# VH-VL binders against q10081: the designs that were tried, part 12

Target 1, 150 residues: q10081
Amino acid sequence: MSNLEFVYKYFNSLDVKELYDIYLLRTNVFVVEQKCAYPEVDEIDLKCGHLMLRNANGKLVAYARLIPEQQQTVRIGRVVVDPDERKNGYGRKLMLQALETSKQEFSSSKTFVLSSQEYAQPLYRSVGFKKCSDAYLEDGIPHVEMRLEL

## First folded at step 6 (VH-VL; framework fv_praluzatamab)

Design s11
Fold by ESMFold2-Fast, scan of step 6:
Structure s11 (fold): chain C 150 residues (1-150), chain A 123 residues (1-123), chain B 112 residues (1-112)
Amino acid sequence: as target 1 above (150 residues)
Amino acid sequence: QITLKESGPTLVKPTQTLTLTCTFSGFSLSTRGVGVGWIRQPPGKALEWLANIYWNSDKHYSPSLKSRLTITKDTSKNQVVLTITNVDPVDTATYYCARTTYRFYSGYYFDYWGQGTLVTVSS
Amino acid sequence: DIVMTQSPLSLPVTPGEPASISCRSSQSLLHYNGYNYLYWYLQKPGQSPQLLIYLGSNRASGVPDRFSGSGSGTDFTLKISRVEAEDVGVYYCMQALYWPLTFGQGTKLEIK
């Protein structure tokens, strides 16, 4: 039962410690844990919003980036929960906050999309996302697109 | 080389259903971020967007025409089909299919177009 | 729907002279990601449209550098630094920030 804080910033507003925390968490999950060889850091990081979930000790426990696309669509990417914290429901809390933050930051956001690996689909279904494509390869890994309409 | 080609009837009667097929090569609708759209142009008039379909079967329709339009794809055949019900002489136009992209940086635009097919709606 | 208004609708130009076409949108096309979702197409007589400019100012592959796009928000300009005979046709702007995608009325460029 941690005292949780959500923080949302665009890249230019991130301080050095926040940037360090974000890339440490993303690298440990996507590169080390999932053994993905694709580039973790990309140009989209410079143009999107960064949603951080911190516990009472200031530790970054969950993260997602919010990529505003045209037609009032927001793509949610790089969704990650600290492996030590996965039984606390932080992924669900993060996704619900991502929807609320997107409505505030991207004027009447109505459509949310994401690219999901097989293992992650139950999390996204739990907050209302539905599969909307056949499987496709992204960096050699099977994915499906998922969508939520509000 | 990317190519698209429209096919279908050149003359249809009012109230009938018009079906147009776009056959393409040089790309696949199994590729993430790729789609095909339909745009029409009545003789001497401006371009009018009708519908888009994407690799993930995501579809968008012109709201004023949505009740009359259906867009489908057959990824294995490299084909996209547009159906327009209850046609009227004002639907007389050259119909184009074009490849579109679904990327954060590039948005929805048409980078390769078919040659167009003129459809006349007349009794 | 977003209304796209072009001016002039008819543009007679002497070869070698510059030409400018204006495109105005009824709402801002500048997204929070910093890009303008505005596109320019050229339709030569008897041909299909071809992409000239994407995201406001980027030239499409194969487009000569005499073509340039500029502007932000609601006011955009396509410039041709020195018009050539092959540039004859109808120029269209298009917005792709909002559904439905909408085009301007077209600007017919003719050699005088």
Scores: ipSAE 0.012, ipTM 0.605, lowest interface PAE 8.5, mean pLDDT 86

Design s12
Fold by ESMFold2-Fast, scan of step 6:
Structure s12 (fold): chain C 150 residues (1-150), chain A 123 residues (1-123), chain B 112 residues (1-112)
Amino acid sequence: as target 1 above (150 residues)
Amino acid sequence: QITLKESGPTLVKPTQTLTLTCTFSGFSLSTRGVGVGWIRQPPGKALEWLANIYWNSDKHYSPSLKSRLTITKDTSKNQVVLTITNVDPVDTATYYCARTYYPGYSGYYFDYWGQGTLVTVSS
Amino acid sequence: DIVMTQSPLSLPVTPGEPASISCRSSQSLLHYNGYNYLYWYLQKPGQSPQLLIYLGSNRASGVPDRFSGSGSGTDFTLKISRVEAEDVGVYYCMQALYWPLTFGQGTKLEIK
């Protein structure tokens, strides 16, 4: 439904249920579904912003983290959509909101970057990202760096 | 198994730059959640953390020393390098490199350590 | 910076007796995820430090069960139920919730 809510919080503002929802979703997608060797949680989570998309029932259906970097750049990472909800266009909605939220939270930011697995590139291209590196391996999985400039 | 070993000069003159290399085996800095840090210990004193570098090239430095410290990695060689500029006798210490591994919300800081290398700063 | 304070600084113990080391932090090390980001290390004479306890109360691999960590927030304790000669060395606590990482000043455990 169109009764979607976006919530953006830094780590210290997350409550225990939000933290549980984020790590459950990320683990189910990146560890269980995508068969990554390691759990998804890392210490960057403690110093970045967390963007959550909930449906009308309050379920966390999509998530991304926003990491401020040098040279007025924001890195968008851990982009994930609940596997049961993937045909609803939530990934695209999430990416468009990530750009809008970044402009509000990091007003000096002009450049957005992300590391993309090969299958996810069409999503990122649809919101304006372009490849800016050769393929590289992260945890044995091929990735490319992608960039969007305002 | 996991091993780390420090290398570099054992004697450095005041005002010079000290470069230390950590060479490791049994893990990779391309692995998500892995990092390598540098810790020093002046003779008879407590441990002092200097800097960490992670798989994603994220870096953290001790604020009091940040202007003098540079940490870099060469993932293909399994090496992490720490550079300290403008050394003085107070920098005399045993320098250790150690592995950090946070694959999730539960993890380890400095679960494996190198043997340490004593660096003396004197004229 | 977070200040880590250990007591006692010197701890002479008779073999077979229990030993207890306190570590206090200037700010809470309890994270919203329920973990205390507090670590204990042992440095035996002439050796590198070795991890004993991670996240407040979990024993590292190979650490004997006579070692235990307890506490939460700002007040932590490392206990050795029956001290052995091989336990001699300097014990350090460290916090890893905040940058920079900070160590306590160390507690020297000696056999009487």
Scores: ipSAE 0.000, ipTM 0.510, lowest interface PAE 15.4, mean pLDDT 85

Design s13
Fold by ESMFold2-Fast, scan of step 6:
Structure s13 (fold): chain C 150 residues (1-150), chain A 123 residues (1-123), chain B 112 residues (1-112)
Amino acid sequence: as target 1 above (150 residues)
Amino acid sequence: QITLKESGPTLVKPTQTLTLTCTFSGFSLSTRGVGVGWIRQPPGKALEWLANIYWNSDKHYSPSLKSRLTITKDTSKNQVVLTITNVDPVDTATYYCARTYYRGFSGYYFDYWGQGTLVTVSS
Amino acid sequence: DIVMTQSPLSLPVTPGEPASISCRSSQSLLHYNGYNYLYWYLQKPGQSPQLLIYLGSNRASGVPDRFSGSGSGTDFTLKISRVEAEDVGVYYCMQALYWPLTFGQGTKLEIK
């Protein structure tokens, strides 16, 4: 047994410690490690769902946000795994749970989309995503849009 | 392939409204963080940024021209439209549309540009 | 508005020689994240502008190694190590840290 817990909450249901954990993890990965340093915290955080993966000790080890978009589409963003916890398969577990949670929370979800850096594409392909755009620069780094249709 | 193309009148009279359309392919304005901007260049002069519109309908306008500018999008048609009211000869320029991004440390730069369309404002 | 000033405005260069273009901003373009929000574009005669350098020093896809960007804060330089005939055009710097986006007045590179 992995002894991992998934928690999904909208912004108003997050407690202060969860907010602290989420922004600390996102800042350490996107701002410090990846240098994606335009404001990491944005207004979409107030309107989307927040998926948290905690280990047996209650540590936040992975996170993604689920953004309902038009035409029964859910965008999965801010996908991050704690640098100290990599190679444990948490990214794949997180993505599989994101799909399950999206089906539960967003009625009739048919399409899932995300913006992927080149190195992350194998992760997203492993759960069924496929490239649907040419490469483009986001945060100065090559990305591609990826899509999964149910 | 990513392409953008400007269309609209090549000649307009002073005091009229100029409407330009940017039609693009190879990307979507439904994609988070993506935007389209308009930049103009009067003959023999520098580039001047006019307006940006983003996937979420966020808009930014050049402050000096804001009262005369309107930018809109039709995501389903892959089009962005710029309208300039009460034109005068100083608005004579080549008008470009270009793809831009909102997010990350890269800022709001332009990576793919249309071919440009020359608009002359004259009686 | 942030004022972008380029120097020189006209740059005649012999093919094979190096060229250097300066861009100065009226306010620092260095963000607390460590990046300079300064971009370089090339507009060849009769063509649309094309991105050369992003975030001060990073070459855009397809841009030859002979192009390099440097500088920080308010003083930036675009260098071409060996000018080729195809490099003729007007070079523009742009800042994207502050609204409105502003361009320099342009530097016209010409072959002698």
Scores: ipSAE 0.000, ipTM 0.494, lowest interface PAE 15.3, mean pLDDT 84

Design s14
Fold by ESMFold2-Fast, scan of step 6:
Structure s14 (fold): chain C 150 residues (1-150), chain A 123 residues (1-123), chain B 112 residues (1-112)
Amino acid sequence: as target 1 above (150 residues)
Amino acid sequence: QITLKESGPTLVKPTQTLTLTCTFSGFSLSTRGVGVGWIRQPPGKALEWLANIYWNSDKHYSPSLKSRLTITKDTSKNQVVLTITNVDPVDTATYYCARTSYKGWSGYYFDYWGQGTLVTVSS
Amino acid sequence: DIVMTQSPLSLPVTPGEPASISCRSSQSLLHYNGYNYLYWYLQKPGQSPQLLIYLGSNRASGVPDRFSGSGSGTDFTLKISRVEAEDVGVYYCMQALYWPLTFGQGTKLEIK
């Protein structure tokens, strides 16, 4: 029994335990594992939706934030999968749910965008994203912008 | 060095199909992240974006003109072709092709432009 | 479609004087990533457009430092600190945050 649960909340609806889980996972992946020297917590967190994927034990195994932009665009950011839970297809499941949740929460959404590290492009391409920029450095780490148009 | 050059007829009659070719050098459409677009400028008027095509064959069209526009590429020949069907006098313009440049977060602006080719639509 | 409005449409300047061109967008061009998707082009008489400024304030390669871009959201300005004869032409702003890409009407800079 895989028993996965998706939970979507705006910042003001997050409880203390959810906030703890989100920042622990993001810090462990982006700061500790990937050694990114960028500020992990930012003011965008206060304005966006937070998509959480929990396993049968209630553990947060994957996360993304959904940032509604003007003119029917949603930016998907801070996409992470718990390192102990990789190889379970959670990244793909998370991305498909992010698109579906965005359509429901932001009913006019037609364009999805994200900033992708080079290694992560195959994941995003698998759900329909296409590269739309040359490589650029963000805090010393190579990224490309990717888009999905509906 | 990056160069682009437009070619095609200078005079076409109303209702005909206009075909324009962009031939470029100094870059390849087989290169990840690269694209070429078409922009036109009627005499004395502003620039108007028409269509883009990218290394992966992804395409974008101006919604108001989409039914009349086709953009294609031949990567081996370093060419991008724009076709406009059922032309009328309001399609009279200088047509430019340009390379899309990707810096930071977006790949939608143009960093190198061709010389332009004036196309007049009249009887 | 996003509407881009430039002012003035005609800008006569004396050589050596500063010049300023305004561009307003009908919707905010500020992305949550902190960038403004606003670009400035110069079209000299009889020539193709050339990129001057990308992402609001960054000078393109080869562009003199007397050109600067500023602004955020819906209001943007291109400034030339000391106008030279070679700066004559039509200046266009463009937004690239939304499809379709849209340009302003153009500002014609002329030497008095």
Scores: ipSAE 0.000, ipTM 0.526, lowest interface PAE 12.5, mean pLDDT 85

Design s15
Fold by ESMFold2-Fast, scan of step 6:
Structure s15 (fold): chain C 150 residues (1-150), chain A 123 residues (1-123), chain B 112 residues (1-112)
Amino acid sequence: as target 1 above (150 residues)
Amino acid sequence: QITLKESGPTLVKPTQTLTLTCTFSGFSLSTRGVGVGWIRQPPGKALEWLANIYWNSDKHYSPSLKSRLTITKDTSKNQVVLTITNVDPVDTATYYCARTYYRGLSGYYFDYWGQGTLVTVSS
Amino acid sequence: DIVMTQSPLSLPVTPGEPASISCRSSQSLLHYNGYNYLYWYLQKPGQSPQLLIYLGSNRASGVPDRFSGSGSGTDFTLKISRVEAEDVGVYYCMQALYWPLTFGQGTKLEIK
């Protein structure tokens, strides 16, 4: 069994290889795989926390960003799992760690929110999220808002 | 250019339902993070927030008025509608709609406001 | 509800004088992300409110640099370095860290 490691850093603490790995993974999933011609990188990246899941070889296999919002709320975004590593349960492990890391980094966080694509809803439901909006288009892709209350 | 304009009745009777429409241009409620809110101001009094609605249909209401308020949007028409049930003379105010923004970096704030519409509740 | 308290309520100023308006919140508006969710608006007579300052200290587009916001947590200040006649109106602070959004009672700036 490979050793998995979670690493959590704000943007200014990321080294150049970590930054490269994050944007490569996000671009391969959101831009290349999903065929969307929108900017993947945004200014929120400069102000949020970055949760990385690496395998024993140091490869970035899953990632999410944790955005501290007002109202004791944390938004979990850019949730991705390396296409070559799917079916290893990394998405679920990542989400459980995102909740735990958020509780540690943002004390008093009570609400977790995310924008879910249609295919990803079962993953988020499995860790306690519930749909809380009608479907909407975000950058041309159908989404729903999901929420978890502590 | 970004503009918002309120429309609705200027005079309503106590116990009736007040419906106000905000029509806007220069932005879309399909844009991530964007929303529209309603704020009112009784004559000579402070501003009071009522409700917000966002691109993703997320809604927030003033708790003291929540049972009387409904906010909806029609993204294709660039409209947001606020409904207040069972109005009372204390609901007499100038009602504003304003664009709001919902991202952790910029927070919830109102950057463009409509001109306001005075609604008088009287018998 | 977070209570926002402004002082003074009335601020008569001679043109060219500096002006200072205080805003205090009943709870801290400093979030874990490092931002203060405090905003300043100006409502000129007969007009809609306009945004002056967002997130405590950032000037909105088109706002003259004579306006500045400062403070953190529960104590905030809006300063005008040299008041001009066009600055007359009611100034409001607003917190947006907690629902419901709440405004201060307003400070009326008037020329002496």
Scores: ipSAE 0.011, ipTM 0.638, lowest interface PAE 8.9, mean pLDDT 87

Design s16
Fold by ESMFold2-Fast, scan of step 6:
Structure s16 (fold): chain C 150 residues (1-150), chain A 123 residues (1-123), chain B 112 residues (1-112)
Amino acid sequence: as target 1 above (150 residues)
Amino acid sequence: QITLKESGPTLVKPTQTLTLTCTFSGFSLSTRGVGVGWIRQPPGKALEWLANIYWNSDKHYSPSLKSRLTITKDTSKNQVVLTITNVDPVDTATYYCARTYYRGYPGYYFDYWGQGTLVTVSS
Amino acid sequence: DIVMTQSPLSLPVTPGEPASISCRSSQSLLHYNGYNYLYWYLQKPGQSPQLLIYLGSNRASGVPDRFSGSGSGTDFTLKISRVEAEDVGVYYCMQALYWPLTFGQGTKLEIK
């Protein structure tokens, strides 16, 4: 069923269950599934916003963090969709909401950036992002920087 | 004790294929985040990175040499093999293997190096 | 490819004096995670390179306190507060943010 809810909070506003859900999802995707080498939880989590997509049963099905940067730029990171919920279009819905939420929460947001793995580029391209760097290492996995300018 | 050692031919003729083996001890390529890379140094010149392979079999190659390079691993034997096809005298260099990590985790990159093996490409 | 430029290429120094080596990158090496993906290596005569500094400013295990790395983005410096005879060799910087991994041309430190 399609009763979906978007919730956006900074770290200090997260309750224990939300924090647990976020790190469980991120750990299962980035550490267990993708075998990322460095700690998934980092200091940036304390200083950024957290966007959650929940289904009708309250399950966290998708997540991204929004990091305000210099020069009216917002970095979107840790984009993840629950492996059991893929092919429901949640990634695209999440990205569109991330752009909308960023415009509401950060003054004069004009540029959005993210680091994309090869498999994820079609998703980001579908919402307007374009490749803007050569490949570089992120946890040993090739990534490219992608940018969307308004 | 972490050690790496390169082995292979010391003299190769132009157009032949060069195969180098890195044998290591004190760590495993089954450990998450760990990798081994190959770097070469022509006599009297700077270091040049060639290729990396990681615990999960991810591979990365120097783009200018990618068509000539193959890197493989045998985790059970603690070995990484680099193959260079169609060698030329400009491939004459000391070849090193070194331990590396995904994105520098735990921050290090090429923290332990082999002794190097000099390969001369000459007719 | 990212170009790494070192200066000076030759550095004669008197024992006990300080030494500084510059490394410049053609693009910023500062990642959004706050780290500069820049590394310093020392190759002593007839030996393999050894890691001195990782992630811009962190000393590798066993490296003496007289070595320090500094800088951010595109401009980095390796400093030796008091040069000793054992410090002789060629110093290389390397970037590991972009493919391919690239090294500077090397700085040869010699005792006067």
Scores: ipSAE 0.000, ipTM 0.550, lowest interface PAE 12.4, mean pLDDT 86

Design s17
Fold by ESMFold2-Fast, scan of step 6:
Structure s17 (fold): chain C 150 residues (1-150), chain A 123 residues (1-123), chain B 112 residues (1-112)
Amino acid sequence: as target 1 above (150 residues)
Amino acid sequence: QITLKESGPTLVKPTQTLTLTCTFSGFSLSTRGVGVGWIRQPPGKALEWLANIYWNSDKHYSPSLKSRLTITKDTSKNQVVLTITNVDPVDTATYYCARTYYRGYEGYYFDYWGQGTLVTVSS
Amino acid sequence: DIVMTQSPLSLPVTPGEPASISCRSSQSLLHYNGYNYLYWYLQKPGQSPQLLIYLGSNRASGVPDRFSGSGSGTDFTLKISRVEAEDVGVYYCMQALYWPLTFGQGTKLEIK
């Protein structure tokens, strides 16, 4: 029953505290918890929008980046939910907001894509994404490409 | 190293079907983001994109030629095949296959090209 | 379809001189992500096209620093600071923002 707030900002509009919160959450989930062996921070962060979900206490509980691509496509990446906040449905709320925010911010968006680790597919299927590739290895971790068409 | 090579008939008669095969090495169509496209160049004219196929079997076709084009792949053989139905002398061109790699925001573009194969459509 | 227009169509150059090729698109190639989806290719005589510049201004691997790309939106320029004999060929711009992918008509650079 906590109040939740979505905040969407392009990189140059992020303040220092928001940058800290984003990279702390991403590093703790992808590097520390999931042991992902790739560089977490990359140049795409400078070219995309950042969607933040905060709880009533102002804590960043979920995050995704929205990467506008050619041909009216938006790639959703770095989808994370704070480990202490799982079981609250935040991942689904985040994905639904990512679609809505993309429609508002990228007016020509018709296609949404993402690269999903195998275990995460049920979350993305719950909001309409469908698998559109066979499994492949990305940095040694199994993934599938998923797509949603408007 | 990455290489692509086109093969197929050099001469085709009007109304026939043209089938071209691209055989490649140094990369796999099972790799996320990788695709192969076909581009043609009529003598003395600009390059014209025809079709792309990707690791996930997605396909894109030139809208004006879509009804005549079929692109398929055999990932295990490292081959992509383009078929053009009902050819006409205006289809005379050098046909290239080329690799495309989708790296997120960089989008689709061609980084390695085959040598090209000249196809003449005449009686 | 997006129309790509190059100028000049023929560019005779004395070795060591600079060269400049223009490419104009019928609509903006600047995406919301800040990138221009414009690419430059060189086709040397008897050879396949090779990538020179991607996303408007980035040099492809192995491309000499005498080549540079600039521009945004609808107007783009490829510059060669000092032309060498190896630079002879036809230069093409391509847009990849919209389907279908479209190329300019080509600019033939030849030694004078």
Scores: ipSAE 0.006, ipTM 0.609, lowest interface PAE 9.5, mean pLDDT 86

Design s18
Fold by ESMFold2-Fast, scan of step 6:
Structure s18 (fold): chain C 150 residues (1-150), chain A 123 residues (1-123), chain B 112 residues (1-112)
Amino acid sequence: as target 1 above (150 residues)
Amino acid sequence: QITLKESGPTLVKPTQTLTLTCTFSGFSLSTRGVGVGWIRQPPGKALEWLANIYWNSDKHYSPSLKSRLTITKDTSKNQVVLTITNVDPVDTATYYCARTYYRGYTSYYFDYWGQGTLVTVSS
Amino acid sequence: DIVMTQSPLSLPVTPGEPASISCRSSQSLLHYNGYNYLYWYLQKPGQSPQLLIYLGSNRASGVPDRFSGSGSGTDFTLKISRVEAEDVGVYYCMQALYWPLTFGQGTKLEIK
């Protein structure tokens, strides 16, 4: 077991090393591993909160961004776990913390949504999300919208 | 709805060329990450993968059969064609086409299958 | 080529009882991304194969909760917690980490 630390910051509070760590992890998973031919870094990064899970050595092992939307809704995006650290339950720990952090940062939040690739649905179902749309393509990859209401 | 259907001759003589067509609906091979593969099953035997073709025209063939196999697509017609040259009685099998995905784009592999077509190779 | 070995090849089961099928690969199917590229299919009599389990342990859409996949690396198991009549058929494991794609020999589940 390692001591795990959750850190939550908006873009302007990120230091250069944190930004590097986030971009590196996201690029390796979403661009290199998933072979997506689209820009990984976008304008939403400037407007949302960034949730980081670090191990005892300070390594970024999991990440998600929390995007406040209309109607007391928070969208959880860019959910990623370091490939070398999968099977450690970090995805589930990250999702549970994302819900907790969202309730604290966005006090009126009642609904959580995310776009899920097919392989990731069991993770999101394990923390209470349910499918709420037919499959749709995002950059050629099948996704479904998932929703959790508190 | 997603459907695939195999078509072609049901009887072929040894040394002839077998051509099978997969016609599909409900998806397109212009969609990034999507592919169609061919799998066969001799009577009472296990499944054997033959070839895949992807949206970008990337192709993969079973190495043991590669010299006899050609896979092509016509994206506008929603068709994938498999050609097997110099057939032998051991090529007698039910031939399936199925939708697949390029590794890394999705978890799924062969999520929708055609009904299969039995091809008998006999003199 | 990666060799996939299933056991047992024949599995007679009384309805309502559990069933377990083993699949072994000649090489590890665990990729550095943390996923096992191992898949389970069911072929019911006279029908085409249908996907049951993807990436080792994930249940495909519409597949009942009584089906589960487990294992990592070279040893994988498909379990049915309580067999029903509609579960009759041949079960195949497949690896998709290496070319060519390879299937196991199949396990025939029969009701007795």
Scores: ipSAE 0.000, ipTM 0.489, lowest interface PAE 16.4, mean pLDDT 85

Design s19
Fold by ESMFold2-Fast, scan of step 6:
Structure s19 (fold): chain C 150 residues (1-150), chain A 123 residues (1-123), chain B 112 residues (1-112)
Amino acid sequence: as target 1 above (150 residues)
Amino acid sequence: QITLKESGPTLVKPTQTLTLTCTFSGFSLSTRGVGVGWIRQPPGKALEWLANIYWNSDKHYSPSLKSRLTITKDTSKNQVVLTITNVDPVDTATYYCARTYYRGYSAYYFDYWGQGTLVTVSS
Amino acid sequence: DIVMTQSPLSLPVTPGEPASISCRSSQSLLHYNGYNYLYWYLQKPGQSPQLLIYLGSNRASGVPDRFSGSGSGTDFTLKISRVEAEDVGVYYCMQALYWPLTFGQGTKLEIK
């Protein structure tokens, strides 16, 4: 019996366990050498929405943050899937729900954008995102901007 | 265009100190997450990692060679220097420098390499 | 230190035929973040190594799609679907999960 649940909350509505789960998952995926978690946690976390995917046992298996921008645009960031759960298609389910949640939470959202490292592009293409820039350096790391318009 | 180039002596006598300089362009060691490493290859043998230095001055050394190795950087000159003390004939190798990254900052590792410089240790 | 073992060490291939190279690590290279910190490099005769595959299975920019990497944990494979003359050289796997970084012994691919 599948019992997957999507939960969407702004920072001030997160409880301590949710906050712990989010930063544990994000740290596991965006691990920095020397175990420094400070670069991963930023001020945008205080201003954006947090989308969580939990399994039947309540475990956080996937996460993304939704950042409202100008011109009816939503930026999707910090997309992560629990490493133990990669083969379950949660990344694609998460991205589809991110689009749906954005339409509900940000009225008239028509454009979705994200910054993708080159290796992550197949996930985003699978839900309709297309490359819309040449490669650029963000902190010395090659990225491409990807866009989906409704 | 990203380029790296090694320079230094091509012939060194046993017990001397070997100093190699990596000069690079197209990127900066002031960029967060970026580093430069040194790898060597004795003639006809496999690649062997020696040391890495990163934007934040973090350094890592091959444990077996650590007592003989020093890696430094001059970010303003786009240079990384490797020093090896007390060389002997087994240190004869082609020495490469290559761009690298801290884990979590890039998917890549040693994505651009210099042309290499052959150093022969002989009397 | 993590030991990286490649096989075969010598691989003669007829042009147009597939080639397969194995790389085994003495410990799992699968990090808690879900990535395998295994890299494949090609060193053509007289040239510097060049990155072919990063994080186990991803092709580096400019690398032809006939190259593919697969595997997880301790057992990895580099495959070339149709070998071309320009593919001649020594292939190395490298792990970057643990210090010190370690390379395999290399696999020399030659045209028959």
Scores: ipSAE 0.000, ipTM 0.512, lowest interface PAE 15.2, mean pLDDT 85

